# VHH binders against ORC1-type DNA replication protein 2 (cdc6-2), part 45

Target 1, 379 residues: ORC1-type DNA replication protein 2 (cdc6-2), of Methanothermobacter thermautotrophicus (o27636)
Amino acid sequence: MKGDKRRDIRDILLHDETLFRNMNAFDPDYVPENYRYRESQMEALAVCIRPALRNGRPVNAVILGSCATGKTTAIKKIFEMVESTSEGVVCCYINCQLHTTRFGIFSQIYSKIFGHQPPETGVPFSRIYQTIMQHLASEKRALVVALDDINHLFYSKNANKVLYDILRAHEVFEGVRTGVFAVLSDIEFRYALDKNVDSIFIPQEIVFPPYTREEVFNILRDRVRVGFYPGVISDELLERITDHTMDTGDLRYGIDLLRVCGNLAEADASPVIGEEHLERALKSTGPVNLIHTVRTLNENEREFLRILADAGEDMTAGALYELFRESTGSSYSSFNRIIEKLEFLRLIDTRLTGKGVRGNSRILIPRFSREDLRRCPGF
Below, E stands for the ipSAE of ESMFold2; O stands for the ipSAE of OpenDDE; V2 stands for 0.75 times the mean of E and O plus 0.25 times the DockQ between their complexes.

## First folded at step 15 (VHH)

Design y8 (from u2 with Y32F; framework vhh_gefurulimab; at its last look DockQ between E and O 0.81; V2 from the best seeds 0.78)
Fold by ESMFold2, look of step 15:
Structure y8 (fold): chain B 379 residues (1-379), chain A 121 residues (1-121)
Amino acid sequence: as target 1 above (379 residues)
Amino acid sequence: EVQLVESGGGLVKPGGSLRLSCAASGFTFDDFAMAWFRQAPGKEREFVSAITWLGSTKYADSVKGRFTISRDNAKNSLYLQMNSLRAEDTAVYYCAADEGLYYDFGEYDYWGQGTLVTVSS
């Protein structure tokens, strides 16, 4: 029970009861005022939107980069800048992990324009769509929609309809000007669009490369300056957090470590974050995108992951199928569809056993630790 | 319960004409885009024509100038006038409905059972 010391009530009342100047600096949705290291990407995004400010059609873009490389922040920043400059361009950011259907996507666009959501029932999609496009036409406003983590629309089979309805609106509503920023966290993601959607999408590619260690350290230090009072955490501990962040390849991990360290220090009534707080935080912190991705899975897909994680080492597809079928009763064809989906979502890898080995079979390799998975809801 | 029921198919000689009808029920017809697709024996289903709830139309290149899509909202009915028919127009023709724009790909929410059109000498 070390570290759980109690003090006299008078002593407790005399100590600083918060270390956070602005706890929101550690939220995953935080958009920093001082955004740096992405100047060329910001310029490319601005070039795509600029025609919309000049009574032209925005240029579509595909925005590529691994998780936490600043893609979302860049989009939100450029949208803020455009909207502060002009009312002639509607900029709508949509997280496709949260809004996976045609109705959901267009409800977000509707809400951006009108300040309230459409009725959930009693209004057909066509009327919501018509209301949006008639507004854009009559008010001479262009629309730019950022579809963040757009891979979820491909899985839900909504991508063709959503892109078509946005990009071909001008065929029915004269003068409407629209563009799409499709955001992908997996640069190797391959998507297949219907030819009549593919022919009009024609995006500019904008790549967000991984941050260097120096960039990660400076980004985390900027968050410390905004989020903590001075002196709460040493540069030495920040260097260690930077190293752990580099090991995971996910900037959000480092930001979450800072938040958890702060919470632990407050719980201990400590005026500073110490080494003991970091050690405890390291045991409890998991990757943020694993939790969000797992929430999109059905029960059979979750059971697949549980079996793979419980194995403790890599399994052949055959071995996992035997356990999976016994647990779920699913067919081999359903099992293979789950493999394809989980590989698509980058939760697992597959590897053949070897070229000259009899019975070439896939080996299933998790891209997550079992400890991280067990911290996800439902596992 | 949404229902789309096609009729008007049959045997016709090359150069002839047919008019297909699709009776719709179970939804507010005025709020839907409507389309015709066709599937020839041994081939993939392909787009023929579509019409929005606002009356805008779209046609596959292979049928432009020969086929005319129309709708009668008072009768909840979709029509396809097919003129100058050719052997390659032989197919089962399907009526489709969706609340979105007039898609020229086969991801419509509702489908009819189809009506056979045979163009033969």
Scores: ipSAE 0.753, ipTM 0.934, lowest interface PAE 0.8, mean pLDDT 85
Fold by OpenDDE, look of step 15:
Parts: sequence; C-alpha cells; structure tokens
Structure y8 (fold): chain B 379 residues (1-379), chain A 121 residues (1-121)
Amino acid sequence: as target 1 above (379 residues)
Amino acid sequence: EVQLVESGGGLVKPGGSLRLSCAASGFTFDDFAMAWFRQAPGKEREFVSAITWLGSTKYADSVKGRFTISRDNAKNSLYLQMNSLRAEDTAVYYCAADEGLYYDFGEYDYWGQGTLVTVSS
C-alpha cells in the first residue's frame, strides 16, 4: 500500500527547480515575437493604416474570425509597429467586453492619448469627447480605434453611437482623421448597424480563418520554446495536446493546457511533463473560451447560465423565463436580450419547435456542459 | 426627471413659416446635442436637424436652406425655424437629446412627445 505521500505544501512552494523559462508565454494576452501564419492579414491591416501615416484618413476595417484566430494579437502587433514608426498616429485597442458604455470607450481613448484617466466624477461625455477630438486636430494626429468584440456594444445598444462619434468627428472638428477596426466573431452583427452608420463605415474586410492543425502545433511549439526549458515536454505529448486543442477549436485551450501540465509536473517535482500530467490537466481544464466568456457576463447573465445548466434538456424559452424571473425579477425583455447575447456568444443555441400548441416555442440549448460551467469562476 | 416639451406646431399654408420650440429640463442642457425628428402619417420617423453642444449643425437634405436649428442654453431651449413650408413637411415634430454627437438616426437618449405641424392649403 504505497502511502499517498501528500507532498508537503512547503515542499511544493520551496521547490527551486522550475520547468518554466517564461510563464508569461502561456498567458492568453501574451504577444509572441514571432507572429506566424497571419502575414496577409497583417499586411491588410497595415494597408488600412498606411494613409494615416501619410496625413490621410485611415481605412476602416472589419476583422472577422472565430475566437482564438489571432485577431487580437495581430491588431496589437500592428499598433505597436505603427506607434513605433510614427507619432502622428494614435492607436487605441479597446476590449469591448470590458468597456461597453460610450463613456467607457472614450475614456480608454482619452487615457491612451493623455496617459491618464479622465476625471470619474462630474465630467460629461461631451467634454471628454471634445477634448479628445480637439487634441487630435490640433496635434494633427490620426486616431485608429480597434473595437475588439464589438458585438458587446451592440448588446448595450451603443455600437451605432460609438461608431458615429468616431467616424463623423471630422464633421465637427476640422482636420480630424479617424478610423475604426471593428473586430467581430460573427458577420451577422454587421447587419445590425444603422444604415446611416453603415454608409459611412465602408470597411475593408479582413478575415482570420481558423488555424490548421499544423499551424496550431507550430504555435504551441513556439510557446513551449519560449515558456519551458528545453526537454520539458516531448513532441509526442505536444502532438496530443494539439489534438485536444483542435477538438475545442480554441488555441487558448492548448496554451492553457500546457501551462496546467507544467504546473502539475512541478508540483510532482518532475523534470518533465508526462502523460499523467496531461491526463490530470484534461480533467481540470475547462474550455478556456467558456471561462473567458463567462467572466465577461453580468450577474443576471450568469444566473441565467446557471438556470440553463441546471435545467434539463429541451426546455422552452418560456419555461426558462419563469425560472429566471423567479430568481432575478427581470422582465421578459431583459430575458430576451440575454438570450440574444448568449446566442451571439455561442454559449447557447436556439431552436424553434414546430409542435407547440400555443405557437412556435423556442428551445434553448447550452453549448456547454454543467461540468464545464462549474469550472468557470463564480459558478 | 428629464423632460422635453415641444411647442409651436399648428396649421400653416404652403410657403408659410413656423417656429418650433423645445423646452428641456432635468439634465445639463449645455452638455447635450439636440435634434429634431419628424414623423408623417404612415411613414417612418426621419431626421430633420441636429445641433451639437458646440453649435455645429446638421440638416436633412429635404429641409436644407429652409429650416434653421438653434439653441439657447440660458433658456434650456431648442428651436426650429421652418420657412417655405411644403405639404410634405406635414408631420409630428419631435425634440431629442443625447450626450454624443448629432446623430442622423433615431438613437437619442431622450425624446419629447411631439408637436403637430400641418401644412395645407
């Protein structure tokens, strides 16, 4: 009966040997030095910004691709390059999951330009807006704004206003040059734009296709090279991690899986990542995409997910609403908005059931398991 | 409570003039863009004119040269001078307010109840 020597927590903490050369390499926000397999997209982005470098107006773009296709990384890299090349262009990356209000969006722009946040209390939006645009005009600086996951602005009903405020600024402020990179996971959101906004946005479409298996493998290998010391993980094991990554369709899953495996191996005082670590990691690692998406949800949205997860298969929207109303006191309108948002986020699917006596009932189907949801923080 | 109250509507002959007013309360008027929209019977609401907090103005093509939007911040009031009125200008005119730029689409934060303008011979 080989006694389960529960390694003393102290021993784990004091273990001097780390498998990690650079743990940050496994961070979802890590920007690799070598960004491969998106050369054409990077060129396209550069072409859109090029006029701004020549005292012209940047070309607007819609950046399309599923989650974890490198859109964010590409944008950040090109912005870094542009800013290093010219002071005449301000590039502002905004995660719309974090900033959903008009004030919030322009506060980010303000902060980028001035290096500090606008006053929190007492300053109206118009003043912040004016300060930004006047500065750009006076300094003859172009502004390129990347709105990452702009679908969140559609949910908050701020998308049209934000786009209009950026794109039409030149009508009020002479000499202002602005452009927008709208990042979308679903093209359907483009159709949600007001016709007047759509007529002025006229974006170049830049598509980020899913990574191939080979590309995923190579990307993960590069992360391993940067993140781990040599010999920590075998190519065979990396191939397996690649396969699991492909099953999820999310590169971030693979990156996180590597991190978790490394942590487990270290905890075991193993000099290498073994199959046993991968097996344990697979059990502990939920879909990263789900975790990230769930983190961006508000309390009511999370509550609905809980209800949905606890609900048996094939529950109607009506039945779910009753549960949701009982729990949150929210209106049907609010409920519908949540459904739309969750569907957009690909957390749920909706199906119309032809057989309902009282009209077409909508069935809501979670794209996640209850177990996966439990792995998410807050749940 | 935010309130926008339109006035000045009525019956006018073609070629005539009217001046609409919108009295605003419940918010800092000076920090808001203001707009006029109109809705004719059986038609969608359409943009007429807007004015920013800086005084920049925008007009629909259909009213350009005939209508003039203005504001008096001291009185928290928005105005629309309508000249050379036409039958097609017949509509309920709405006052709207928003913190952002002047929008030519109907996503304003605050709306009035409207005032009827009838242009008829």
Scores: ipSAE 0.785, ipTM 0.932, lowest interface PAE 0.7, mean pLDDT 88
ESMFold2 (binder alone), look of step 15: mean pLDDT 83; pTM 0.850

## First folded at step 16 (VHH; framework vhh_gefurulimab)

Design z1 (from x8 with G55K; at its last read DockQ between E and O 0.88; V2 from the best seeds 0.83)
Fold by ESMFold2, fold request of step 20:
Structure z1 (fold): chain B 379 residues (1-379), chain A 121 residues (1-121)
Amino acid sequence: as target 1 above (379 residues)
Amino acid sequence: EVQLVESGGGLVKPGGSLRLSCAASGFTFDDYAMAWFRQAPGKEREFVSAINWLKSTKYADSVKGRFTISRDNAKNSLYLQMNSLRAEDTAVYYCAADEGLYYDFGEYDYWGQGTLVTVSS
């Protein structure tokens, strides 16, 4: 059948139910009880934190994996387990996309410990920092900080300061024990730390590889079992959602497809998710991580991306600057700052065109598709 | 307007002593870690010493035991007592300020214009 379904109102009243048994199963922040396929990573995280539970210093870690490979879920689960076991370890998760400065990072740590933000005015960073570390020393509590998407601290030139202030606190505050979980969603991201930070960071590397197709299907099926009533979606449609999820490499896309399909089916007063709902969901759903990153950009940066997306992947910086200047009136210096920021955010890549090349002849390569960008708000 | 003004530089013989001062204004001095960096001609700026808001200190290995950093919060002033000076200590010395712990890398928020120290003869 190709037409829309219509039902008599009596049919709806007598046989209609919401499709969602538990809508939370499709929330981005949902932490499943049946957390699969990451047993070795969970063990490695636990080993890093375990010394903190025994009056020792936590082991630092670098957690590598593309977006939606379970990194954030694993961290939240291990932090939950640690805090349920002991009052002696403060576990602080921080999204560095939202908190890009030293002040912001330590305000989040302060809030975790004290239950409220520090006063906005009249309290300098040094006093906030001292209050945190004095508390940790006097209460004999260790601190483990997860810096999710830590690349944002490198862009803002805050990474050395933040890591130094966390990891060298023991030099000034006797007995303070600290550790950092640095999380990178782009495993190709290269970072460099000052030698005096690098020498104390020394992290264990924990890799979250992409899920296999079978793993993705089973994870999505588990979410269907929790989130929908029985019979709402067929295994055939779930296989198709799995295939689309694999094409993006982002499990959140598959979970969001399920949520959108459910909403569309309810809007149609359908008792099941059908092929037509999936087709409509595919037209409206964009990649979650691209959407989040683009929302952090200003209008000139968005215009840069529009121009690049409208061109081929081999567009030179000079060619793009001509179009960008005509559209925005911006200087070449401003244009170069945008290139640096977008490259740092892993939205573009650059390659040199040859010997004796000036910056204008670099090739700019988007790390996103034109179709995906067009699905983002503001494009 | 934040200002850091170094003084006390000059010409001194090897083995001699010199005392540098840095007068600070435009911020609450007590809330800042203070540091000395130096830059010899043709070389990169390098860390010399730092003292934080709890008066904890740090020294580069090359100056430890010869240089003493101190601060006078009542006068908003930072000092560097330099003893047993060597030709390799010849540089422009810069005062720096930041609210952080006492960084031994050059990511301080505020910098002075520098004072020249020449160790010769």
Scores: ipSAE 0.789, ipTM 0.946, lowest interface PAE 0.6, mean pLDDT 86
Fold by OpenDDE, fold request of step 20:
Structure z1 (fold): chain B 379 residues (1-379), chain A 121 residues (1-121)
Amino acid sequence: as target 1 above (379 residues)
Amino acid sequence: EVQLVESGGGLVKPGGSLRLSCAASGFTFDDYAMAWFRQAPGKEREFVSAINWLKSTKYADSVKGRFTISRDNAKNSLYLQMNSLRAEDTAVYYCAADEGLYYDFGEYDYWGQGTLVTVSS
């Protein structure tokens, strides 16, 4: 009965030996030195930006692929390369899950260009916009904007305006050269732009297909090589992690799983990651489907679920809205939209309760356990 | 409260002229792009003209050369000079405001109630 020597928390904290060579290699935002299996896509992206390097207008693109197919990484890598090559091109990556307003989007651009945020209060959008475009014109710098998860701009009804403001800037500001990379994770997402926006956007389509099992394995292996010391994880175990990763269809899951396993092994003072660590890691992660769905949610949607989970299984829409409004400042209309979306995604159920003096109150019921939700990355 | 109030509409003969005005209040007029839209009976609202905060202008092809958009920031007013009016120009004319570049589509933050222009012999 080898006594479960629950290592004293102090021992865990003071343990000097780490399995991690580079923990950053398991960061979702980590950009590998060798970005494999997306050469054609990278080339396509480069071709779109190439005119900007030659004092031309960048070519717009729609980048399509399911979650964790390397779109974001590819874009970031290309942007880094471009910026390292030329000061004449400004590349701005924007996560539209985080920034859904026109002001928010252009604030990010402003920050990229000037190195600081625009004033929070008192400055109208037009001034920020003007400052950006005038700067670009005067400095003869091209702007390439990647709008990641652009579907969120459609939901907020800002997509047309944002695209128009970026792409039509040259009509007002002479010499301005702008391009947009619209990134979509939902291949089935059908968006309709205004005809006047569509006529100028004219994007090249760049598709990121799902990784094959072999590709996933090799990618994970590379992460292991960079992130762990040699011998920390066996190829056999990595194969299993690959299998689990494939089940989720999300490479980020596998990367995170490696990290979690490493942490568990380290906590156990094990020099290697074993099967027991993988089993524990799998138990600590939420259901694959839930994780996947939650990852697609924006910040407000996640906040909604967080509030609901914290409040218990059943909450009236009114009660939840009060908390939600306090947290996010969102309107009731936005709140209702979130309800509809989450219901559609089968994350919540809604029931009308007849008993309320003041009209039919809507009850919101989570379809998941609080524990499972907490296990989702990003929650 | 943001208000846009159109005026100057009326009956005019073909070939005639009319000047529309839009009085703006409740926001910093100088920081906004302004636009005119029109809606004829049984038709969709269509873009007519826009002028932004830099006084850059845009016109629909159907009104180019005939209509002139202008603004007076001191008076918080938008104008549309309409010359050589045609029967097809008959519509309710709306003024709109937005902080953006200007748009030739109907996604503006603020709208007026409209003024009727009838061009008839």
Scores: ipSAE 0.848, ipTM 0.965, lowest interface PAE 0.5, mean pLDDT 89
ESMFold2, look of step 16: ipSAE 0.738; ipTM 0.925
ESMFold2 (binder alone), look of step 16: mean pLDDT 84; pTM 0.853
OpenDDE, look of step 16: ipSAE 0.826; ipTM 0.952
ESMFold2, look of step 19: ipSAE 0.734; ipTM 0.925
ESMFold2 (binder alone), look of step 19: mean pLDDT 84; pTM 0.859
OpenDDE, look of step 19: ipSAE 0.817; ipTM 0.948
ESMFold2, fold request of step 20: ipSAE 0.776, 0.762; ipTM 0.942, 0.939
ESMFold2 (binder alone), fold request of step 20: mean pLDDT 85, 84, 85; pTM 0.867, 0.862, 0.866
OpenDDE, fold request of step 20: ipSAE 0.847, 0.846; ipTM 0.965, 0.964
ESMFold2, last read: ipSAE 0.779, 0.775, 0.783; ipTM 0.943, 0.943, 0.946
ESMFold2 (binder alone), last read: mean pLDDT 85, 85, 85; pTM 0.865, 0.868, 0.866
OpenDDE, last read: ipSAE 0.844, 0.843, 0.837; ipTM 0.964, 0.963, 0.960

Design z2 (from x8 with K58R; at its last look DockQ between E and O 0.62; V2 from the best seeds 0.74)
Fold by ESMFold2, look of step 16:
Order: sequence, then structure tokens, then C-alpha cells
Structure z2 (fold): chain B 379 residues (1-379), chain A 121 residues (1-121)
Amino acid sequence: as target 1 above (379 residues)
Amino acid sequence: EVQLVESGGGLVKPGGSLRLSCAASGFTFDDYAMAWFRQAPGKEREFVSAINWLGSTRYADSVKGRFTISRDNAKNSLYLQMNSLRAEDTAVYYCAADEGLYYDFGEYDYWGQGTLVTVSS
């Protein structure tokens, strides 16, 4: 029976009970062995890559589906399988939210091939490009590039250049074989390529529909089986986590709830995850976490958040900087360091909006509401 | 300061020839693909020809066999030899530069101001 839950700090530090068999199962980047409910999509991806394993050209693809429908997992899984069976195909996954420029995209490809990034300065794009393609030609390796969230390349007006440079490399570098998997998570996004690029892309379409509730439950249960010891969480509690996951429409939320519940149960020295742990996990994304995080900020960083919150919607870095400079007198370099810190603390997200404004192309997105911020000391 | 300066345009009769030049400065010419685009009055700018940093060339179908693109890296210069000129070739011709492969669409980083070519009897 449960006794008094109060514990000596020394007992907590020395306690070696753990609920996690494999904590990586709850990592956002985890690639599961038991990848379910996407057999036809996996087959379609394999068919697109298969020619590259047989000295042919990969088939281009457009991968469509809402966020968290398994697109990224499927791509990483198929790339892992291909790399395990052949050194003749370079498989490069690129998050276009992070790498939005031609130089950035090809730097990632370079790094995949050579194991280190190209020099940041002093090397023109054309030389990085030539180094990549000469390697592919001389080593007889095909290249498949997955451009995840490719909409960001359209926003930055880099999509035409990137696709052209990848897909027409064979015209200049004899024997080079390339293909592109373009991934779209915004189902309402429509893309338009220049007609002279559209004629060379011509992709196979692969659709990832939303998971059903039963599928979500089974996916989460598979993660539980890999990540927790037997009996750590009941199916009844997992049903509740499934319901919360369905309410958000985001499988990642359910996986994160499992991780947080496990951590809370370990902190309580509990042998199982109980309802009280789920209730606390559900509240951990509330204002309390915001209050603790913002307490670590200096006054300029707090002013940054006030200005962003008062705007209430998407705001460009340029627009925010003008208001911020008026209020604080800070340099643009100091402003950029604040952006980096606030991103690291998970208080904001940034999204590149593309060409049109030098140095001010980023969209700043708060991860907090104005009302929640007002509950914090000093706001 | 990056500059692309076209020259060699003018009036020529159908069947005649012209040689366009583009002098480049402010960047490492050898690292860039170079292109010619043209724009006739009332029409959209269109691709004519490109040559990349390895000397590979690309031509619009309408000019194949009549136009020859070349570059002289020692002089930082791009050329377009235009033979068998037609009235349809009348346009402002633009020099363009980009580090990419040799695009046949108009997303080049640097552009000249253009030189007018008029083909008429």
C-alpha cells in the first residue's frame, strides 16, 4: 500500500529504480522497428528508390500529409534500409525549415557525403556543388534528397534553383543519378514551379492520410512496449493519452505525454504511471512552466517578449527589431542573440519567409499566449 | 560592386550578324554560370543561352544553330555570336550571372542593364 510520499533528498538521489527500458523510444527523432499502418506508402517509396540500387535514376516523389502522419519517419526508415544494403546510394534528409537557402541545402548534402560541413566562408556555392557532383560521378553513387517541409524553399524563393541543380546535374556530370522526395505537411499549401523546372521534376504522388484513433492507440502502445518495462502503464491510461492525442491531432503530443509521465513517476519513486502523473503531465504545458522559464530572462529579453506578445500574431524580425530598438537601444546583433536564446528555451519559433527583406525575413512565433505571459512576474 | 555591362547591340538587316559582349566585374567570374536573356516590347523576358563554369552550354530552341555563346575567363567577358538574324530576334538582350548550374529561368543573382538589338530591313 502507498505510504507517506515525503522523501529525504538523499533517498531520491540514491534511488536507482527506472521505468524506462529505452528512453529513446520517446525521442522526437526515434525511428521505430515496428513501423505500422504505412505499408503501401513504404512500398511506394521503395519503388521510387529501387532504380538507384540498380544503376538507374531514382523516381522523384511528392509526399503529402498533415503533420505527424508518419511522413518523416517513413523517409528516415527507408533511407536507413537503403543505406544498410548499399553504399551506392546517398540518402540525404533535409529539414527545409532549418535550411532554407540553396547554399544551406547543398551544405547538408556535402556534410552527408564527406562527414563535415564545407567552410562557412571563402568557398563559393559553385565549388561546393562541383565537389558533390564529382564525388557522385567518380564513386558511381546515386543521390536521393528528401526536402522536408519544402514549402519553406518556395517562401524563400529557392525551390526552383535547388530542384534544377539537383535534377539536371547529369547534363554536366556524366553518370550522376539524382532524385528528390519533396515533402509537404501543410495540406492547404499549393506550389508552383517555373515551367522549365516543372518539366524536369514530374513526381510520383504518395499520400499519408491521418491516423485513426485505433491506429494512434496501437502506435503509442508499440512505443510503450519498446520504451517502458512491462506493466508500467495500463491500457486504460493509454486510452486516455490516445484521446488527448486525437484532440490535438498530433501524434508527437501523445509520445511526449508518455515521456513526461514516465519522468514524473520516476521522480515520485513510483513503480507505475498513475492517473496523478498524467494529470500533472497535462498541466506541465501550462503557465507554471512559462513562469519558471521567463524568470531566467534579463530585462531586454523580457522587453522582446512583451513586444512580441502585444503584437498578437506573426511578426517579422524586422518589424520587431524596429520596436525593440526604440524601447531598448539594442544593436541588431544583440537582438539576434536574444532570438537564439528564446528559441533554445522553447519560448519562440522562427520561420524563414523568403526573399524580399534583407536580414528581416524571419517570422517570429510565440509559444505562449499574451494572457499566460501576463501571469508571469515582471510582465 | 558587381557590374555586368552589355555592348554590341544595334541595327542589323535580316540574315545579318551581331556579336554581343558582356563585361563582368565585382565577382570571381570563373565561379559563375553566365546567361543571355532577351525581352521584346510587350513580351515577357525569355531565355536565350547559358554557359556554365565548366563550359557546358544550353540554348533556347529558337536560337539553336544560329547563336553561339562563349566566355573568356581571362577577360571576364561573356559573348553571344548571333548569326542569321530574324525580325523575331529584335529585343533588349540582358547578361546574367549566377553560381548555379545554368538556369533557363530568370532567377539569376546579377543582371546587366541590357543592349538593344533591332533586326529590320
Scores: ipSAE 0.733, ipTM 0.925, lowest interface PAE 0.9, mean pLDDT 85
Fold by OpenDDE, look of step 16:
Structure z2 (fold): chain B 379 residues (1-379), chain A 121 residues (1-121)
Amino acid sequence: as target 1 above (379 residues)
Amino acid sequence: EVQLVESGGGLVKPGGSLRLSCAASGFTFDDYAMAWFRQAPGKEREFVSAINWLGSTRYADSVKGRFTISRDNAKNSLYLQMNSLRAEDTAVYYCAADEGLYYDFGEYDYWGQGTLVTVSS
């Protein structure tokens, strides 16, 4: 009768012993000191920025890779290196999931340059834009902007404008030197650019391939070394975590799994992470990618996912629209936009079937289970 | 409410001249880039000219040297002086506004209803 020692919450809270050496090592935004297996990509990024360090214009780049292939980390690391090396180059990382408006994007740039946000009210976009570009020109500083998940700007119909405003600034402001790193999970983005923007963007392509199992294991091992005290987790258990990570295809899942296991072990006052903690973590941890992606969705998009998850397999777009319309009152155009976005985010697949009475019907297929979705906050 | 109202369209002979006007209201005109687009029958809308809030201008190659874009911020007005008009200039001309640098593609925040220009002998 192993007594259900319901550890007093106070005991858990006041437990002075932590398994974590550095809990931040398990954060999605953590930039490791040793960034392995992306040397060629890092070099390519550096080559693109190199002209800016020599009073030239940075080379534009398209950074391609699936989720959790290290694109964001690579960019942040390069930017940190550049900023540490030269004050003549401003590097601005922007998550386009969070910032979808032109004003929002350029506000981030403004904040990077001036150390504070522009006024939210009363200042037109043109003034912010002008202030940024004039500053860059006068101070002879180059600007490199990384637009992470730039596909979100396409959804907001701001992608072309944002790119144009950055890339063509030199035509209006003498001496301005700007470059763009566009980060994408899918190559299809290139086809979405206006031809006039495409003609000026001329990017170097930098591809981030998926990590191998060995690479994933080593990356996770490095996180363990930094994040946990020695002996907290065995290599054997790490191998298992690696296997689970590979099944998801998302490195972030593995990292989060480590964190969760650590928390559980600590809560149990265990000096080590055991198999029991992993099992519990697996039960509690939804697909991190799904959770993260779902967090970026608006209310209507989430509602659609709920509807889709509840509707079952092989529902037509038309049928789903009716449900969605009934729930949200949204237009068909809005619905289509949501589908495109969700497909882009790889939350759903679409298949054309020839069997529809009025022609080819589109079937929408969720890439997640209802159970997984329920694990996401807000569902 | 934002409004762009084009005027000045009409029938003109080849080689003739016409001046288009666009009256803007409902936004701070001097903070916006303004543009002219045109759409001929059966064709796609195409860029004609733009002028930004700094006074920088851009022209389509097909109208360079013939058309002049200008603005009067005091009157919240955009103008297009069209000289040496050709049959191929026949189109509905649209005024557009955007806060950005100016664009030579059709992604502007605000659009007018258009004014018809017909060049015919």
Scores: ipSAE 0.830, ipTM 0.955, lowest interface PAE 0.5, mean pLDDT 89
ESMFold2 (binder alone), look of step 16: mean pLDDT 84; pTM 0.862

